# VH-VL binders against q9vpl3: the designs that were tried, part 1

Scores and structures below are computed, not measured.

Target 1, 224 residues: q9vpl3; the task's number for its first letter is 25
Amino acid sequence: RGKINIQRPKAPHYERARVVAVTQPKYPELPKAKSCFKTRAERTQQQQENPYNEIIAREVRNWLDHSRLVAFFHLSSITADDIFRVRVQLHKQNLHLKSYGSKIIEQAVKNTRYEAIVPLFHSNHCIVFSPDPEKTAALLRIVRRVPQMVLLGGIVEETMLSRNQLVAYAQMPGLHAVQAQLVQTLSQAPGHLIQQLQAHQNSFVQVLDVHAKNQMNEETPKST
Positions, changes and structure headers below are counted from each chain's first letter, unless a header gives other numbers; Kabat numbers aren't used for antibody chains.
F, E and O are the ipSAE of ESMFold2-Fast, ESMFold2 and OpenDDE, as the mean of both directions, binder to target and target to binder. V2 is 0.75 times the mean of E and O plus 0.25 times the DockQ between their complexes.
[cut] stands for letters that were removed.
The coordinates of atoms that the task and the answers printed are left out; those that the model quotes come from them. Centres of patches stay.

## First folded at step 1 (VH-VL; framework fv_imvotamab_arm2)

Design t1 (at its last look DockQ between E and O 0.03; V2 from the best seeds 0.00; counts 0 for: pae E 14.4 > 2, placed apart)
Fold by OpenDDE, look of step 1:
Structure t1 (fold): chain C 224 residues (1-224), chain A 122 residues (1-122), chain B 112 residues (1-112)
Amino acid sequence: as target 1 above (224 residues)
Amino acid sequence: EVQLVQSGAEVKKPGESLKISCKGSGYSFTDYWIGWVRQMPGKGLEWMGIIYPGDSDTRYSPSFQGQVTISADKSITTAYLQWSSLKASDTAMYYCARLDYYDSSGEYFDYWGQGTLVTVSS
Amino acid sequence: DIVMTQTPLSSPVTLGQPASISCRSSQSLVYSDGNTYLSWLQQRPGQPPRLLIYEISNRFSGVPDRFSGSGAGTDFTLKISRVEAEDVGVYYCMQATQFPYTFGGGTKVEIK
């Protein structure tokens, strides 16, 4: 009995093959997982044809102006499904993931304080907006699980930050915590100063005592 | 009260398929990751993977990638772990656990299911 | 993968005496947000794991104050100030700083 090559199932008898072919439910081709973000070419073509580019540019500007946290990401081979998932996760944290064409971004930031971000948009990218700069740590925590999202930099409180600076910012205690720490440090400064002053005085007194003892020992005549 | 209730013990033969379940209650099921952890008899804990039921985002340990499938049905607040073909080496206790991730309080498993014992024997 | 190494493997302890368990990671567990996602779990015989400590030193709800966590970077310690009979079990450290999450090999705490 010939080893049924499980890898190459013998073609069913012609009649069976015909029946199977006819009875195969024509499942509507699941819409081919609409590939990720339209290829750069498709995006460019859509941008050229879209009379609403100006409207979208205004939207982008509006997001920039009302966001206290803006993060820029490069997207590396990410699927549409993955983007959707990340979007949902971010949304729960009041983080808004958006993707715009490079030309739209250029138009949106032209002659604005944000013009410096244009070089970040040479490849597939997305932007995360938030009204809350305290969400920076949450953002980083979410995106760390998404290797396809590479942090390029961001804007926090109207200040443009590099990737490293943004990471550092996320590590910092909140403004109130820093202020509290500063107040505590300042409140301790007088105490430290007093301790230092006292230490010097004590040292001086010790030196003087040693000198006095030595002089007394020299003045005691050896009574022969 | 947050509870994770797992399906009952399973006795299977090698080559059989299996799907075990973990039902969450007492919290928003879609807002927390659910992880699966394997514990072989007399051994330590092994992280298998996690799923976010809200959007079915799933992450696997490399050691378990392709070996198991993690899924969730948010409508019934249930997560699943399934095998297409069981091996004797799959004999273990399997735990589901909730990962606290949502409130930025950290990433840790705060609530655990009671475990599902899977025995695979010829 | 981050390897978590626990010592000792077994810790026989007299009732009322302190116990200490060490966990070392092969890499720093400090994440870019400045947090350290190290947790300690207790597994009593015949029971599922239970969270004791999260983020190095925070006690989970309902955990007695005799449990404390400390450490930084790659070296972490779980301390039990006074071991009770109910503390018998296996303790695990876990890191969640990087995928895949990994557990220590466990430390068995027993009563002498």
Scores: ipSAE 0.014, ipTM 0.501, lowest interface PAE 7.1, mean pLDDT 84
Fold by ESMFold2, look of step 1:
Structure t1 (fold): chain C 224 residues (1-224), chain A 122 residues (1-122), chain B 112 residues (1-112)
Amino acid sequence: as target 1 above (224 residues)
Amino acid sequence: EVQLVQSGAEVKKPGESLKISCKGSGYSFTDYWIGWVRQMPGKGLEWMGIIYPGDSDTRYSPSFQGQVTISADKSITTAYLQWSSLKASDTAMYYCARLDYYDSSGEYFDYWGQGTLVTVSS
Amino acid sequence: DIVMTQTPLSSPVTLGQPASISCRSSQSLVYSDGNTYLSWLQQRPGQPPRLLIYEISNRFSGVPDRFSGSGAGTDFTLKISRVEAEDVGVYYCMQATQFPYTFGGGTKVEIK
């Protein structure tokens, strides 16, 4: 894959890269911006000692560490106006739309449990981060109106979920619904309390067990 | 109460730099886009650009791309509009405004600053 | 760029009578999500703009019910059912369906 060019000296002038990929497919880059979507051969020949890449990689690590929900999407050709509207809609739900180059993602997740996500970023993509895993349903509702964004999978509570598992998670009762069910169970005969708690726990365990056995999305990520 | 308080009026000469400010209060500053709008004397409104202070994602109107810099300092909940070299044609009233009012489908400027008058004359 | 054209440019109105302001866009303001991102702003003399109406017809908080918005696609209307003295000013339509966001040229409402 990549032949690392460690011998290339860092440039004295740092060039700020665009972190939102959706502005690149339909709008010109700023004249001084660098592109992160080079071919495999070009990436092998052009790996750089740029400290700016590590700063962005640390940003990605911070997002991953502080987000209880992370969702990965393939991004087809979409206008910058369309994706800007989606970003604002997501933001109102505390959902943060970002994009990063595959090399930066690889740097960010190196030596972590999340190294398996790197292949998802070989094609045009975007990522949604949120501290609020209960917002998964809102995410899917908003994105359903955006056919250019195709869900690949995600991370919920530090657990890797496939596309189908993430959709199933979004349909599960929320923490508030589980708390309300507990109150109703306490008002019933004592024997039903264990059954209600086990049913809700088993729903969460079933989703997690399917994910753990599959490790990640079983289909090969799209290469384009 | 949501407030956007802008810096005071400026009188400048062509070629000088200028940075005007918009301080947001009464809401989560990093969760809302802030836009800048120009109103030249006796004219209508022109959208200049927008910034998301949470990650500094900045988008410019093509008419203003490369002519101004929009930035924010989230630690003091303040957005900025900056010129490196003012022109006489930059004489105008400049407003900051917050995008959205918690409507999941909304795309509108719900709260506006009081405006900053910039006068550029030799 | 979506061009927003307002008519009339000036609307002198007798106190207590209705006023109607038209806004036309050069292309549909319906976004791919089915929503129409049209808003109306009021700018009283010497004051910043103020949001009146969003999403064609929804009144913003604190806006009197004498203001109403209507329209679809490319044609939109702001109506003031009974003009009061404080309604004097310039009214702008604005689209946020696509970048760059654009405003109409403004309609001056004044008491004749």
Scores: ipSAE 0.000, ipTM 0.429, lowest interface PAE 14.4, mean pLDDT 75
ESMFold2 (binder alone), look of step 1: mean pLDDT 92; pTM 0.944

## First folded at step 2 (VH-VL; framework fv_romosozumab)

Design t2 (at its last look DockQ between E and O 0.07; V2 from the best seeds 0.00; counts 0 for: pae E 8.8 > 2, placed apart)
Fold by OpenDDE, look of step 2:
Structure t2 (fold): chain C 224 residues (1-224), chain A 119 residues (1-119), chain B 107 residues (1-107)
Amino acid sequence: as target 1 above (224 residues)
Amino acid sequence: EVQLVQSGAEVKKPGASVKVSCKASGYTFTDYYMHWVRQAPGQGLEWMGEINPYSGDTNYAQKFKGRVTMTTDTSTSTAYMELRSLRSDDTAVYYCARGELWGYYFDYWGQGTTVTVSS
Amino acid sequence: DIQMTQSPSSLSASVGDRVTITCQASQDISNYLNWYQQKPGKAPKLLIYDASNLETGVPSRFSGSGSGTDFTLTISSLQPEDFATYYCQQYDNLPYTFGGGTKVEIK
């Protein structure tokens, strides 16, 4: 009795296959959790018909104007559930994940200082906003765990940064730490200079003292 | 240095309420979630809930919903956990813990507050 | 709720021994697992976060591994200060839950 290969079950008889095919519960395709991010085509169509495009564009501008940290991401095959999870994580850090259509972004940044970001939005994308540039490190930590989110670049303190520059920025000590270090370094500089300037004088005094001691020892008459 | 300093031990009767405080220092209080974890004598750790000091948003474990209230005072960088309708099984050491930037692991802990519920 | 099962509940070991503690989740939690050390009368201390990342200041003799449902904390060479209770904790979903703990005792 041939060992039933449970790893590769033989294809059922064609009649059974037909019955199975017909009786397979058509599970309603779980609505592909339409990624809260509408396909580019859906976004484009909605943007053409939506009287609220101007309102949304104003919202985008408002976010840009009030954010000290803005990060741009490409989204690659991310599920709505994953996006939601990431959003929650970001929200815990006062980071705001938003997604807008490319046309809306273009409209929002037209004739503004942000116009240079338009080329970043040719594919599925999301933007993270924060009023705190110190959250850059937190943002990067979160998104590193999300392979579907690819960092494209960002704006920190009104400066556009590349991906690599953002990473470098996140690794830098906080401004206060750097300032403290600078102050410490500057405060030590005068001390070092004074020490160096006094070093020769001190050496000279030491030499003179030794000389004086030697002279006093020579003048002590051997009382024979 | 990050420090979490909790209020002193409490002895309460069944049915009473207890409010434990946790004073935070050494970091920006509103940037991190504050969590509360308790440990009954000789038992494991039990997560009670979390609060976002910035927004005031809270999440409680189902077991404590209706009996627990977490609050914060940003002016004093202090988190509070109030547990009502105390029972004997609420006897435990209560810890406040700071959530890491992810908010999902606890990198700093208070010293703990012993709450004893005895008739 | 996600149940976390630690094994063993207690173990006896000698200084210098390799110690392995396991934690099993009731569902796939990816790498969303942390390890804590707790000494008697003290608050827990974070050892490992995200299954395998060593917390700053934690000795290199501690290591974490695993993903999905099965996780392991390893102490390569047990030191006198390592006698404590260890807990795993998941943060995949609310409520956050801890394992039952593993007490490492001196043999």
Scores: ipSAE 0.019, ipTM 0.546, lowest interface PAE 6.0, mean pLDDT 83
Fold by ESMFold2, look of step 2:
Structure t2 (fold): chain C 224 residues (1-224), chain A 119 residues (1-119), chain B 107 residues (1-107)
Amino acid sequence: as target 1 above (224 residues)
Amino acid sequence: EVQLVQSGAEVKKPGASVKVSCKASGYTFTDYYMHWVRQAPGQGLEWMGEINPYSGDTNYAQKFKGRVTMTTDTSTSTAYMELRSLRSDDTAVYYCARGELWGYYFDYWGQGTTVTVSS
Amino acid sequence: DIQMTQSPSSLSASVGDRVTITCQASQDISNYLNWYQQKPGKAPKLLIYDASNLETGVPSRFSGSGSGTDFTLTISSLQPEDFATYYCQQYDNLPYTFGGGTKVEIK
């Protein structure tokens, strides 16, 4: 398989502003379907209507294909300056903060094993991608100082993990074989990941609990 | 190379104030928290507080609230710590330290500034 | 505030000895613990971060272990340059706090 180089060299200030603009695409609404069968003209227009969205969706697929760590966050209101600084700090750890419209995410994961996570994007959100699952601890450390980013859960080595499971994964010792065994054990937990992500998406109480736990105590690892 | 260079030793009387400077070089000053840690003679390390040079936000240990002010000058990449109403138990070496990864562990330290408070 | 209890406060050892230093937190701090080395007249130097990860340039004879409340720094074969004071530091919650230090001296 060909390897897409997703890492770009750092650019001068002017070119960095252009990179930020690329990560915030516009999203047109799709037409409402009225029948089981549409005319050829309507099908052609629907399939061709948003070629910009398909370019962005391909970008998302490339990130998913080359990322062994994916983390989902609820994103509260945050200034562009603050989110840019967070993005730069995450990037130094090979952690890539992205935000995409729900329709683009839906198109990107269509016909994949991740299709069930689409409902999580009905409100403000962002995603962190990384090829390096050992950076999960660094991710959580950085985000502890960003209350606008509330962890919902993630994917490690193609295994969906709840918030608590991802925190537990980050706390394990750095031996690669031990980490792989823990991820396998956590993947055998009850299939509540999607329900847990959906239940926590709008919970302000959960946001306060996450910050309190990061300050007072940590989630203990759980195994099946 | 990252460097933190602090101002020179100071001798103060009880009740006075001291302002220690810490000039940073070799990195983007506003991307990292700056911390202040002190060490009394023959004693261990004591965290005093932190400042985010980008926003100016500070967090002080409760022991020092009301007596300490931490500031930065981004044009000179310099952090400052001012301790007021000095008393003899404030005699210590004062360090600035850069917080790696948004302020969690201190990967670079200044050389230390000795502050002596005596009559 | 999270209290960090470090033991022993001092120890005497010979070159080649295995040295173990412990640090106990007053509450669960996960792996949010660092170890520093300080030689007389110098600033502390980061040795280990996140309980078990060696900082760049630190010799492999240093190792860290533990999680939750109990942590250990081990020097597997003490060298002449290792005679120093060692501190643990938690960063789970503000204010950050240090252990009282362990002074390692030559016999």
Scores: ipSAE 0.008, ipTM 0.523, lowest interface PAE 8.8, mean pLDDT 77
ESMFold2 (binder alone), look of step 2: mean pLDDT 93; pTM 0.943

## First folded at step 3 (VH-VL; framework fv_anetumab)

Design t3 (at its last look DockQ between E and O 0.46; V2 from the best seeds 0.00; counts 0 for: pae E 7.5 > 2)
Fold by OpenDDE, look of step 3:
Structure t3 (fold): chain C 224 residues (1-224), chain A 119 residues (1-119), chain B 111 residues (1-111)
Amino acid sequence: as target 1 above (224 residues)
Amino acid sequence: QVELVQSGAEVKKPGESLKISCKGSGYSFTDYWIGWVRQAPGKGLEWMGIIYPGDSDTEYSPSFQGQVTISADKSISTAYLQWSSLKASDTAMYYCARGELWGYYFDYWGQGTLVTVSS
Amino acid sequence: DIALTQPASVSGSPGQSITISCTGTSSDVGGYDYVSWYQQHPGKAPKLMIYEVSNRPSGVSNRFSGSKSGNTASLTISGLQAEDEADYYCSSYTDSSTLYVFGGGTKLTVL
């Protein structure tokens, strides 16, 4: 009994093949995993009449108001999988990656101190929020591995920073470290002053000693 | 001034373990990457891996994954490259270099550590 | 395999301009501007000359410039000097698994 080649079954007879072809359930193509990030076109279409826009705008505002670190990114062609990976990594650091339509952002920041960010949202963008400004370095480190995320700038402690400024900020010693350095520097200042003051006094004493020695030498009669 | 100072030249036999060091100074050691680059005699530069000393996040080149271990001690601003068992093929100059946090370049380099592995 | 291709050698006379090319594979050196150039003199550590295609670090001569067209990055050295004789390496981001790749290096000879 010939081993049924289960790996390459012989093509069935034409009639059987036809029946099999007709009886094969046509499964609907699994919806292409819609990127959690809607394309600009999709976002623009959905934003026109959605009563939920106000709700989302409030959410955005809430994020802005409660975040001490906000970073803005342009998204180039990025896959949903890549976004998911980044989101997970960011989440581990209590960084929250969000994406909103430009109109929603405009609505959210209208007549607020954040209105200046509106020009940043002309294309596909995402925002990262954090309650902790000390996470700036962690944020940049994580997104560095995702070249599709282009840093545009951010807000740190209510201050708008350019890309370069944000990088510089991340590379600065923490506030406490800077404060410690300042205290250390300030604590050294009096010491230096004291040393300088003492140096003058010591010099004066030395001059006086030399003078006194010279006077003593002049008063010693040459014992013939 | 930013400076990376590496440990001295090493002469080892096959099968021996080795740990070389790279000490950073003149900058916040925890806020930049440290990369390791190999250069075999008369050959080009090869990226081995990088570490972020702030949290010890480490990435390896696929070619060096499992072959070496990169670590850092932020308390003394020092990064390490180590082998558990050296091979003759590990004979090379090894450079540590500071990697910019956001970019993909190394702006400051150590002087290099020559490792010679011979029977 | 992710590879950056450089010419093995280039030469020029003092005062001339020379260009070193660095070509990546279409799949690896995509539309990203993460190309860097390093100069290495014999027995010395590499020195960063250009980062992100065209930016010069502080202390690097303005004779060095970088550009990119398609999958090819170029380092141009104008007003060639004897001190420019060295090996030059390009580097680039490739993917999440291989963050850095170096080219094979180019030996520049000043005639």
Scores: ipSAE 0.125, ipTM 0.647, lowest interface PAE 2.3, mean pLDDT 84
Fold by ESMFold2, look of step 3:
Structure t3 (fold): chain C 224 residues (1-224), chain A 119 residues (1-119), chain B 111 residues (1-111)
Amino acid sequence: as target 1 above (224 residues)
Amino acid sequence: QVELVQSGAEVKKPGESLKISCKGSGYSFTDYWIGWVRQAPGKGLEWMGIIYPGDSDTEYSPSFQGQVTISADKSISTAYLQWSSLKASDTAMYYCARGELWGYYFDYWGQGTLVTVSS
Amino acid sequence: DIALTQPASVSGSPGQSITISCTGTSSDVGGYDYVSWYQQHPGKAPKLMIYEVSNRPSGVSNRFSGSKSGNTASLTISGLQAEDEADYYCSSYTDSSTLYVFGGGTKLTVL
């Protein structure tokens, strides 16, 4: 014959210790007549792998449902030590670095408004989740030193944002404070409302422009 | 609108210390990077380092690590570049420049500070 | 010490299109899309013309465009005008210890 059938494994420093337990000398086994029982066990094991994928998909759904900030990155070649350091640094800011297979992501977002994100996961990637959208600036500052993590875009307050929109969001003034100021202004006594609107026309235009931008970049709040 | 105003030209002797400044206005000073760039007479641009004034997070080019100090005082919206002991080779134009939170470019530049170091 | 390679000078006539090259390595121009171009008139500070290979800041003429192929980035100026006469610098992110690197600069002369 002459063709090579299998690639020789590299010398596994760490994996060798685990494989040694698996590669212990075998005693003679029973005849293949018992192979039917092992075939049944193998088939049961294959079916159990499907439930494992669903458990991980539920984890992804839970992160998506409870994170007000989600950022997607393409991940170039990076050492395990470097990615670990980044994960620790992000964790200190309540930013949670995760990666999942494309199949898991597809399963997790099935029948949701986020099905459109699946193509982002056809290449090597990672995701950062956080309940704190105000941490977007801290995220981008940390990742700036990690060129292997290339920002693709994100989700803020259930609104899908492009890369440029996410960066602009991170630099936006404190929207929550602006929204609170608008509510306070409208809560003034009714007899002065028209006078206040005329006196604050420029500030209202600025607030409405910020609000309109946020509506274009994020979904409206859920009805309560 | 966005403006970076640097301190005036300096004439120094070798071995003297120097601190030059860059005051930012027309934007949220603590939300952008400030970088320092050197241009020796008749030569090109050379990056020295950057600082994020919001938390003083600082990073230096290896060519300048330990030779200069970059700092900021966010209460007066001012970044600084400082030498403890000037050399004749430090004669150059020094620019400060603003960088967006994400990216590797400088969108607004100061007018420059000419530093002359001669015996 | 580490610089991106640019031609020392380039010239063109008014109305002509001209291209300035910026050649690096896989550690900078070739490996990342963080190339920028700056214009510097004599005695003035640099001005950002192109960022992230091909993006134009607001207020920069659409006569300026950027592109990249392999390890070489290019700045193209169409419809050359007298005020385009200046020095042009490329810059890039680099994964070497400098984090940023500039090209040596190109003097554009409008004939």
Scores: ipSAE 0.029, ipTM 0.536, lowest interface PAE 7.5, mean pLDDT 77
ESMFold2 (binder alone), look of step 3: mean pLDDT 93; pTM 0.948

